# Designs tried in a protein design chat: VHH binders against F-box/kelch-repeat protein SKIP4 (SKIP4). Part 3

Target 1, 358 residues: F-box/kelch-repeat protein SKIP4 (SKIP4), of Arabidopsis thaliana (Mouse-ear cress) (q9m2c9)
Amino acid sequence: MACIVEDPQRAGQSNETQIALISGVPDDISKSCLARVPREYHMAMKCVSRRWRDFVCSDEMCDYRNEFNLAESWIYALCRDISGGVFLHMLNPFSSRRSWKRINDYPYIPMREGMGFAVLGKRLFVLGGCGWLEDATDEIYCYDAAMNTWFDVVPPLSTKRCYFACETLDGKIIAIGGLGLNPNAKRTWDIYDPLTRTCKSCSDVNIVPEMEDSFVMDGRIYIRGGVGGSSTAVYSASSGIWERMDDDMASGWRGPAVVVAGDLYVLDQTFGAKLTMWCKDTRMWIHIGKLSQLVMKQPCRLVSIGNSIFVIGKDCSTVVIDVENVRKNKMNGVMVCSSIPKTWDDDIDVISCKSVAI

## First folded at step 13 (VHH; from k02 with L98F)

Design m03
Fold by ESMFold2, fold request of step 17:
Structure m03 (fold): chain B 358 residues (1-358), chain A 119 residues (1-119)
Amino acid sequence: as target 1 above (358 residues)
Amino acid sequence: QVQLVETGGGLVQPGGSLRLSCAASGFTFSDSGMGWARQVPGKGLEWVSRIYDSGSTFYQDSVKGRFTISRDNAKSTVYLQMNSLKPEDTAVYYCAKFPYRSSWYFDLWGQGTQVTVSS
């Protein structure tokens, strides 16, 4: 079931009707109760009434759930099919049947590459990118995970860019470097403020032109770029200053990265799939274990929820690793964790994965 | 004429209190979500507090327990009561309106009022 577009006539009549969410119950109590319903049932709640639909899709619902620490993270994979079309798959990791579901809404963007993918609140943002015959774009598209639909257009980036680093930090979306029609794109970064719907450009000559991967840790954006990931940099949000990454830390960043409970994990996909963890105290990488190549198709992306790392490969083939249990195992070996079947759609590339908490 | 006008800023000692007011005109106030944002010197805007048309209120962690947002629909006015003020609360405070049933951006704001917390 799809989210219903807000009715402008109902918006203007909200005070006039005074229709209760639940008969005989004050609305603040009703909202508190509705906010406690597990996310897997939110689609069904949208079918109860227009008032329920409006609340379940609202930012107010999200604020209530965050206030009560009830937010539930679902995983969204930005995917490309063989025709070059771009779409989302979604996974509820808490369902008894954990399976990927394709989201069939617009936008379907053939041959778009090098897009940024970021999350803020209940919303996913797809930024920039380029087509096969098209230069980079500055467009930003927003998917609302509560409404389960894309918005048409949001205000664009200041700089058209593709193949750039894109992360959320301090309530802002930061798009760093990349390529585009503007020859200075590689030396700039845009700070997109969704609160004001404005974008600010900054520049620094030290930004590398082609971004390969990034992660956020301790108020900083860590970036790996250049040919084959040969260079690294760290953006400190508090100062707006670029710094060098610790050389020992950088040396082990040879694949997708994710942060779990303040600890950096990297899946080294060279000659197999090895999960490693950065130990700050000893300044060394700790080998956690190997993934069987029989269960994973490369390349892989990483997403964390709680103490679990989701390793997501081609066709959304997924292995779930519980690092709370794994962190105590210091011996080399094969890690065997739960698996989630690949999608029914064959030949699907996973561009990026993020979690959305609602 | 659509506008938001903030008042009540000023200089105050640490631990003191201020009450900001925001008079709204030119739109249906009772149907709108309202809020406050602040611009700390040399930094960007950050969200401070939100109040929905329902009366539900939410706060940034750094101000929770010290700040209270409220609204008076009859006067088309939103308020921010700021208690136990700290030097880090020094900022230009903006009243903001959010689009109907959305709070991820605001589509109208005022000119701001300066709040300075220092000895």
Scores: ipSAE 0.289, ipTM 0.733, lowest interface PAE 4.8, mean pLDDT 80
Fold by ESMFold2, look of step 13:
Structure m03 (fold): chain B 358 residues (1-358), chain A 119 residues (1-119)
Amino acid sequence: as target 1 above (358 residues)
Amino acid sequence: QVQLVETGGGLVQPGGSLRLSCAASGFTFSDSGMGWARQVPGKGLEWVSRIYDSGSTFYQDSVKGRFTISRDNAKSTVYLQMNSLKPEDTAVYYCAKFPYRSSWYFDLWGQGTQVTVSS
């Protein structure tokens, strides 16, 4: 049950009249006011009344906040502990005391590898994967960041898959390629439409067989796969067709990627961490800076919020890079703007990271 | 019987206007959120507009300023006023209901009404 404050004057009301959100204020005005409260206080708001909890957890709240340009992005990391348990960790990057917090006490989803991780609105989706002794699954789990609860998603994927590319584009979740009992899974992709709760399977002979990484830029999904990232492809959502990736662009994609203000950044993790940016006008990669292995443990994941890249390594150790400041001021080798200490849990691996705006 | 019935579709020239209506029955309309979605030829199904039980309205960017959703709880009816229509607005338009607390998906759909914008 949620945090609800029982009104003592409501005791014994069998046909309760709907109480006002704010006494003496029309509900539409009240909702406009409540939607402006910073996200860090939303948990406390749930304790005021059942009506407040319902609104704070609702998609209506999110719609208001998006309309007002008030949405705040928090970072969620899908993590695995030494026992193989899968957990979410969360970071409020706007807090004065920034620290990672584990969301669930016990694993909700089964222990598995090669899962997809995607975000749509206030919801995070964990898709597919394979178990210790089982082949790929088609299961989908969802975490609602406003309600702080997990649930199963129906229908499942049309195709059981693991080790696949998974991205959100145009309000749909797209699961691409991967492995499974069906040898043709590598040449298929599923389009999950949350509006209708349907999943459509598509195929193309040009799909790469094994996925390593992906990112979304300018309405396209970019995919890298094969040994050493030797295979690349681009999916155009507007046309539904696969296209060839620019060879010069592909040549510099040697690690996790993130897009900031339309510019592609890549972190090469092989002997440390080197941040580079794709300059589309000149078709060249430019060097931004290097992260020492002494600063954080590899492997790293990237998430952007505003002009900042969050580099998240083992145990959720995190550094923050303001790429606009670094580029404009051309600072002499100084790239890291701040850091966030690792979690209080030991020896956890970060599988994937995404931001959720509420 | 729970049901949504759309009316008001048809053929209209570019720049014209059209008003869609959706009559609801079999559920408590005043407690429900309602919306419109459309199936665009050659593309997919996309949401168009939402109206919550509170009366709050939200629109897809491509229709903001041109379309207006409204509701009449006494008639259990939701409307979509469509102005300044473009050929790109040609679609089958569906009236839909979303469940309590969630607009992530629609759990009840009408049969749809065709809107065609052409010379």
Scores: ipSAE 0.438, ipTM 0.797, lowest interface PAE 3.4, mean pLDDT 83
Fold by OpenDDE, look of step 13:
Structure m03 (fold): chain B 358 residues (1-358), chain A 119 residues (1-119)
Amino acid sequence: as target 1 above (358 residues)
Amino acid sequence: QVQLVETGGGLVQPGGSLRLSCAASGFTFSDSGMGWARQVPGKGLEWVSRIYDSGSTFYQDSVKGRFTISRDNAKSTVYLQMNSLKPEDTAVYYCAKFPYRSSWYFDLWGQGTQVTVSS
């Protein structure tokens, strides 16, 4: 029985003479025009009219922008402070004044740790987590970046999880491993399909028990865990199975990882901060450059936008690496990076940060 | 009764064409976004095409230029014209309804119609 969730927003469509989005312009053209407006102005656009607001906040707007290849990704960080508070922060990397901004009072994010953080389209998903005195949860929260609002509870995960790997693949959210009441949860993964709002649970012995890091490359999910990150596995959506990761590749995965234009980069933090790249052709890790240790507070996360890697410290201090420039300048030296300061007025001691680009 | 009923599936040779129809009932069709999704056995559901209440149409990259979604509000019917069909298009195709101004989840879908592309 398909429960038609009556969208409460339907009630107010009074027969108001469909005022054109733009006077004298057909709506299709208007939409095309509006969709091309830079993301930084979308907030202002929502103030023009109700119809503009509705459109800007719609999935239709997102579809138009995707169609036009207008990717203006911003970085979102789910931050936890020493008090246990969880906050969502946003960085517009294209702004002249690059600074992190706290997204309005999130009444909805419980004070949990070990939450998954995933992106699909214009939506952020916060999954699972555990409290100090609470066991793992299966709850999923959704934030719409266009609407700048949180939605209530979406269908839960099949398994309660905390400190698990969370990735998006083929329009699905994959929650892998983690901790929970169920000891078997460590060897399971959930496939959450937002389209059908269903979650499927699967198990595989090859899943690593203690998740440290994960990334998606070439349609596969790579996970690293175990004591000191000694265990790795690769999931193929095509086969639906987990396999052992290549030893050569695994050997160089010694820190946070990110994929940029199909290439894997790892920030090796064992002896300083070294950016390395996996060369698929030679099957070797290549040293790209070194980062100054003074600029980053570990643990770091990596996010990519275009050809740039954002190295985000635990306090959201951010270093930006242009990969193209670094590749061209095979400088065996310190990479020239730009830094984005933490502009938080409040000395919030951030203790953990998960970051995504959307 | 709120329902979606797909028709038009069948067996077709590679390069052939099919037209799927989905008859909607039990809700205000004109105010609803509609779409098509497909599922290969053993694989996940993937969206194929969607049409908003406004008439805006969008397609998955794999079908772009080959498939055309359309709607007839008077008949409460959504269509999927599939041209230049490939073996990879073999799947059960589902008609789906989207929430108002949303396309991120199905609030209603049909029973599906089998499309088989084979020589």
Scores: ipSAE 0.864, ipTM 0.955, lowest interface PAE 0.6, mean pLDDT 88

Design m03
Fold by OpenDDE, fold request of step 17:
Structure m03 (fold): chain B 358 residues (1-358), chain A 119 residues (1-119)
Amino acid sequence: as target 1 above (358 residues)
Amino acid sequence: QVQLVETGGGLVQPGGSLRLSCAASGFTFSDSGMGWARQVPGKGLEWVSRIYDSGSTFYQDSVKGRFTISRDNAKSTVYLQMNSLKPEDTAVYYCAKFPYRSSWYFDLWGQGTQVTVSS
């Protein structure tokens, strides 16, 4: 019996003639108009009226913007400072003043390590993790990028996990492997379904222990783990099974990975920062170029927006690579990239980066 | 009792049409966002279409241009007109209610109705 908890806040909506969103304009038209306002002004829009705020923060707003192909991707970085505090940084890549901004502190769990970071729609999820004196957790926290608020009212993971792979596939969050009290946790994965608010745990012997990296490509989840990243596996949602990754492909996976327009790019950070691309046709890794260490501090994470790769390092030092430009200019050398300088003096480590489209 | 009851499912040939209906009871229907989801055997639940209390409608890309969601508040009923059906549309279809001001999850859904598209 799903107790529909009637939100008590609905009771006070007296028959007050619902003030039109825009005076003299039907609400449907008003919503269409409001949805066309650029994302940079959404904060200001929330100050106009309660109804504007409610709409701007709603999933309906996002649906309109998606329908109009107006969704704008901003980058969010889960970061750790020198004190061990966890917080989010945000970057608007379309701004003339490209700068990282600290948005909110992690609400409840200072000094966690090994957390998963996932995005679904306008929401970011921080999953699991462990503390120095605490075992792995099953907690999930949700940040709504439109509301700019944290929520803790999310069902937990089925299994407590830290240092696990976390990806999104088909509207689900997939938590794979990791460490925990359960010795079998290393060979398990959880499927979290936001629609039903359920989490299912599965097991497969092919899941690699001690996850280092993961990515999604062509509807499959690729994971790398083990000592020195020696073990790889591929999950297909269609079959529901984990298989061994192609050896040729696995051999070049030596750092953070990102998919751009169906192509896989890897930043090898072993000797400098080398960007490589997996060529599906030839089944070979192609050297794309080198990044200057002067503009980027390792370790780096990758995120893609459109045809651009954002390389985000320590202190949120950011290099932007235009993939089309790099492919055209076959630069046998140092890639010409734009950089976003550090805006603050605090030492911060980037744990994970994701983009959110609103 | 709060409930959603789906009807209208069945067997149809490729290119055919079906109209699903969902009768709602036990809550203020006019103030609620409604939607349809489907589950293919062996796969997870996926949203298909949603209609907000305002009447705004949205569709998954796979069904866009073929499916139409509508509602009748007087009858407390939501509909899904499905045209140009494909074998890939074969699934159990569920009517669902969204929570207040959100389409993020379903706080209520029906028992589902089977839709089978086969030659």
Scores: ipSAE 0.871, ipTM 0.958, lowest interface PAE 0.5, mean pLDDT 89
Fold by OpenDDE, look of step 14:
Structure m03 (fold): chain B 358 residues (1-358), chain A 119 residues (1-119)
Amino acid sequence: as target 1 above (358 residues)
Amino acid sequence: QVQLVETGGGLVQPGGSLRLSCAASGFTFSDSGMGWARQVPGKGLEWVSRIYDSGSTFYQDSVKGRFTISRDNAKSTVYLQMNSLKPEDTAVYYCAKFPYRSSWYFDLWGQGTQVTVSS
């Protein structure tokens, strides 16, 4: 029974003379103008009129902004507090007042441990998870960053999972491995298609157990797991199979990874915080620089925007690394970074970080 | 009955043109965003073009400048004019309905029509 959630807002479209978005301006031009407004003002725009609200919240607005190359990336972090509660935080990295903000929780979304976190378009997906007294789940929740609201449960995963790798590839969400009631779940992955709202389950013996980290590079998904992160695998969508990762590349994957402009960076947290880069041409890991432990509290997660790497640690302590500058200055020393001050007094662990462009 | 019916698919040579049509029934067509998606064998479904209820049109980069989406509300029909077709355009093309003011999922889609571009 496809619950056609009748949008209650459809009832009141009385023949009210479609008030122009902007008085005296055709709607197409008006939309073009509105789409050019910076993202930081979108909240205020939603207060102008119902029509403005509807447009700003629409996928149409995002399509315009993408078409005009005006999309702005903000960072979203799934965080866990001391109580075990999981929350969504947001950072506008371009704001003069760079501060993390907590997003209001959807009252009906149980935030659980071991959840997957994925981004498609303007939407964030939170998948799976488990609790102390709860088995792994297959539930998927969606947050719309433009609307600043959570949606009801979308069709579930094919397999109940917690502590799994979650990536986006070719417009699909890929949930890989993890723990579940089914002992074989650790060797399976789900391909969730938001367009069709369907999920396909696949299995491969090459999927690594005890998932620790993952990244997407050159249309492939890389995963790391096993005891101490000793096992790696790479997935090709074209072949639909998992293969062993090359040893030379795998050897330097000793921490959180992020891809910037096609290049792989890893933050090695074993002895301090060392940023390394994989050189595709020489097939060697290159030391880029060291981060001061004074500005960052481990454990850290990485996210990239443009040519910048955001290192997000405990309590959402954030360091910004410009990789272009670092490459130019060949600094064998401490990297000069900008920091975003801590806004939280609470002990918060960052579970996962993603960027959303709107 | 709520349904979408695609027509116009077929075999065409590279550089050729096709026009797909999708007849909609069972819902208020004028209030609905419409679009086309395609599926290449062995690959996932990808969106090709969409047209909002407002008439705004958007295209995937791979088809920009070659494809044109349009709609006729009086006929409850959406069209996809495909020009300068390439072998890479070979796929099953699906007509789809989007939810109100959304384009992120299909709440309705057709059975699809085969488009084959081959010399």
Scores: ipSAE 0.867, ipTM 0.955, lowest interface PAE 0.6, mean pLDDT 89
Fold by ESMFold2, fold request of step 17:
Structure m03 (fold): chain B 358 residues (1-358), chain A 119 residues (1-119)
Amino acid sequence: as target 1 above (358 residues)
Amino acid sequence: QVQLVETGGGLVQPGGSLRLSCAASGFTFSDSGMGWARQVPGKGLEWVSRIYDSGSTFYQDSVKGRFTISRDNAKSTVYLQMNSLKPEDTAVYYCAKFPYRSSWYFDLWGQGTQVTVSS
């Protein structure tokens, strides 16, 4: 072993105002080390020191984790209880004891309908909505998943909206169509740019006025709307142009959709629960499997992490579908299912689900 | 007066290089995070690069390996060295400052400098 000497203090400078993140380690190396700690321990890390808390809660931490390809996706469900209160549940899918946990942090989002739910980086946004007798709002609430707290209201939408499509694309939140009386939100969309904290309103005659569902694939937002889902449209972010959706592709969109590694999956609930996938090569829908274990209480929400599809129903009852084998073996793949128990709470509805990577 | 002033833009052939500079005044530069964003015709604003007060640097995937952000705290200046330029890099480039701990938006912007890659 090398000889060491403990020096309590040296003449010339006090140590009381500069504390290393890790004793004897340059801070840049320390940050690289801290960024490698699994996300489940980040709350505990905030208790070590103020400097650790500041780094763990910072966007710099997220940048380091992204650079190391270490970001971990957790699922957040926007829920409503029997009183009409809106709140979040969270699921760590990497935990050995996977269970939904309610987030009890303030603010309590009051009884509103038709809200948008979107993710940018470590932040969750709840946008717009309306009451039964109230016009739509432009309000935005922001939850920071690294700090595990709600933040001040983000500057509002340009157009008050409810019952609209809301997706994140190219680092921006796009709120499309919906209802609003002052002014009318029909055939408009807002682009919320987090970089400038501004919102721009756009209009186009091709936008479908009634929104039912949406997904993002290949830099485009796909919208299903109209009476009974009879109308579809596609927004191309690169051009800002609305187009018609492929009729064959649209014909199979008969339930909630999710994209896994660039492939579109739909849970078709027309005659039992059937998972299908859009095959770009043949321009056909491929039957993947029936989900006899699926909780059939509608509506179901879909979110993906890696090669896993999470089907989330009433009370957050969840079926997990692993499609890795299907994707690797194409024609000979086998779908693997497992389940996650519902929450202890009864009678909660899941409004929307998103994943947040940190 | 708080301001950011960009210089170094211009016309360059594909494969060429430019160095953008951004002079800052009116705030404590060494405590601030800085970055570059660009306004691409038809696509809107996108971030390009950022540098934290710690010196840590991060880049959009499309510019990694070609662009280098740096800072000189003594001169209160941020630089963007742009190599192997492509026509897709044509944009108005803005120097910007982000608030403490929050790099997801910029709270101070420069006037912008045009970079055009064409031949």
Scores: ipSAE 0.526, ipTM 0.845, lowest interface PAE 2.5, mean pLDDT 82

Design m03
Fold by OpenDDE, fold request of step 17:
Structure m03 (fold): chain B 358 residues (1-358), chain A 119 residues (1-119)
Amino acid sequence: as target 1 above (358 residues)
Amino acid sequence: QVQLVETGGGLVQPGGSLRLSCAASGFTFSDSGMGWARQVPGKGLEWVSRIYDSGSTFYQDSVKGRFTISRDNAKSTVYLQMNSLKPEDTAVYYCAKFPYRSSWYFDLWGQGTQVTVSS
């Protein structure tokens, strides 16, 4: 019996003559016009009227923008400060004044470690984690980037997890492995379906314990874990099974990974910061370039937008790598990159970063 | 009773057409976003099309240009016209209701109707 919780906000819609979104313009045209406004002005748009606010915050707005191919990707970083506090930071990479901004942290994200971070549509998810006195959790927190607000009313994971891999595939959130009270949790993965708000748990013996990193490429999920990242596995959606990762590919996965236009890039941090690319044809790792130690503060996370890789380190210090330019300029030297400095003096570690397109 | 009832599924040849209907009852249909999702055996549920209360329509890329969603508020019915059907379209199709101003999750869905595209 699905209790249709009548949204109490519906009761107050008296017959107020639906004020047009734009005076003298049909609503369909108005919506099309509003959807074309750049993302940087969406906050201001929400202040124009209640109807504007409602539309800008709606999934309909996102659908229009996607249809018009106007979606703009901004970067969101889950960060931890020296006190152990967890915060969300945002960067508009298209702004003339590129600066990180801390997002309002109400409600507060619990002080946890080993959390998953995922993006679906305009929503960000913080999943699971553990604390010093708290075992693994199954809690999920949701942030709506259009609404600029947190939601705590999300169904939990099927399994309590910390230090697990978290990816999105085919509109689902996949939580893989990790630590928890359940000894079998290490070899399990959850599929969270936002459409049905359900989570399914599965098991596979090929899932590696103690997850360090993950990425999605060509509809497959790649995971790395174990002692020193020695264990790897690949999930194929077509077969529904986990397989061992190719040894040659696994051997070069020595840092954070990102996929750009179907190609895998890894920032090898073993001896400095080297950007490498996996060549599918030759089945070899190709050295792309080196990052200057002056601009990179480890540990770093990677996120891609278009043909650019954003390397985000401590204090959200950011280096931007144009992949096309670097590939053309096969200089065995230091990559020419643009940098975005930190905007605050606090010691901040980047836990994870993702892009959200609106 | 709040319910969605799908009809119109069946067996069709590749290139053929089907029209699915979903009769809604127990809620204010005109104020609700509606949609269709499908599930292939062994795979997850995927959205196919949605229509907002405003009448705005959106489609998954795989069905764009082939499928058309529409609604009749007077009849409390949502439709999915499926043209140029492909074997890949074989699935159980579900009619769904979305929450107010959201297409994020289903707050109600039907029992589904089987669509089989086979030569």
Scores: ipSAE 0.874, ipTM 0.958, lowest interface PAE 0.6, mean pLDDT 89
Fold by ESMFold2, look of step 14:
Structure m03 (fold): chain B 358 residues (1-358), chain A 119 residues (1-119)
Amino acid sequence: as target 1 above (358 residues)
Amino acid sequence: QVQLVETGGGLVQPGGSLRLSCAASGFTFSDSGMGWARQVPGKGLEWVSRIYDSGSTFYQDSVKGRFTISRDNAKSTVYLQMNSLKPEDTAVYYCAKFPYRSSWYFDLWGQGTQVTVSS
């Protein structure tokens, strides 16, 4: 059920003599109960009262759900239509009717290319990019998945950039390399610290040029760039230093990557679609299985939830790979997977996908 | 005149305890959410604990069960009781205030107090 749009100022106001969240129930008990409601019903809860909406949208709600180990990950796809308009689609992977839904895109984010896309808590960030007739920008926009609304973020990035890697590590958003006004921008990286609302810029000769892809694993950010992905680097938060990636590990990174329970998976589409996994013990790539080409259109984006990899292609056509099940059960070398229908919207390109846990 | 002032830091042996205090002034304390963050050498800032104006308390996993945040609205003071201290707890600890409903950043910070855990 759709919520009634209310005046934001009235929605944000607090009152010292509060009406109880639930009549006859202390508010701390009420909050514990509300936090246990599955995320699929949170939209309806926001329509019950101003007090319910304020709590459901709050960071306090998220804190309760994390404390109870109840956080649920939904997938958000940053999409572009044929006119160049940028918007979000959302997927609840736990729903019995799994389908992509368009998120209202008000306020509108600018039509830009090469934007970064990152997640911190219940918030999605769209960073940088370049305009049609403009150089790279430093602007940051934030979508709050609990409130279902957009906010401007201050300060902006320290370095204007587009076509860069963007990841979250240790509670900070890190924008790496790319193109910009700085002649050496491709060897710089910005660290946005949400706690202090500050952004600082650093440089490192080991940051690779021509950024293509990135992932986060075991407290490290891995980046790939150059011709055919020939250059790789890794950042470790513990040392604060960029290093060269293991050559054997880098050799198999020939497509979109995703981490499932600490294990690196890559969808290699150079000779048909096959899923491989990096085995740390043997330092070798292991073939997991083939993905049926009849189901999936390229290019693809990967995101994981639990033991499942979501392979998301054009129009949000999606194949779901349960890595535990497919390792044990294949048909003629092809992984047995489920699918989620493409969206019914006009031609949609998927720029990037992330999961948000609430 | 808006201030947060931390006290109670110092050198302590592993397994020991400290209690940090944060005196607040210049804003309506009882309506404000409060928290503690720490600057770990070489690692940067991380949140430690939050206490909402409602009294609800939350903790980073690494300190859960060992640290307790509390507030005394009559004294406009926030406390952090730190038990079973470990060498990795060594940091500068900051008291901070967060805005209504948004604890993902702090909009007012204290000057910090050093906590050092070593033999």
Scores: ipSAE 0.486, ipTM 0.818, lowest interface PAE 2.9, mean pLDDT 83

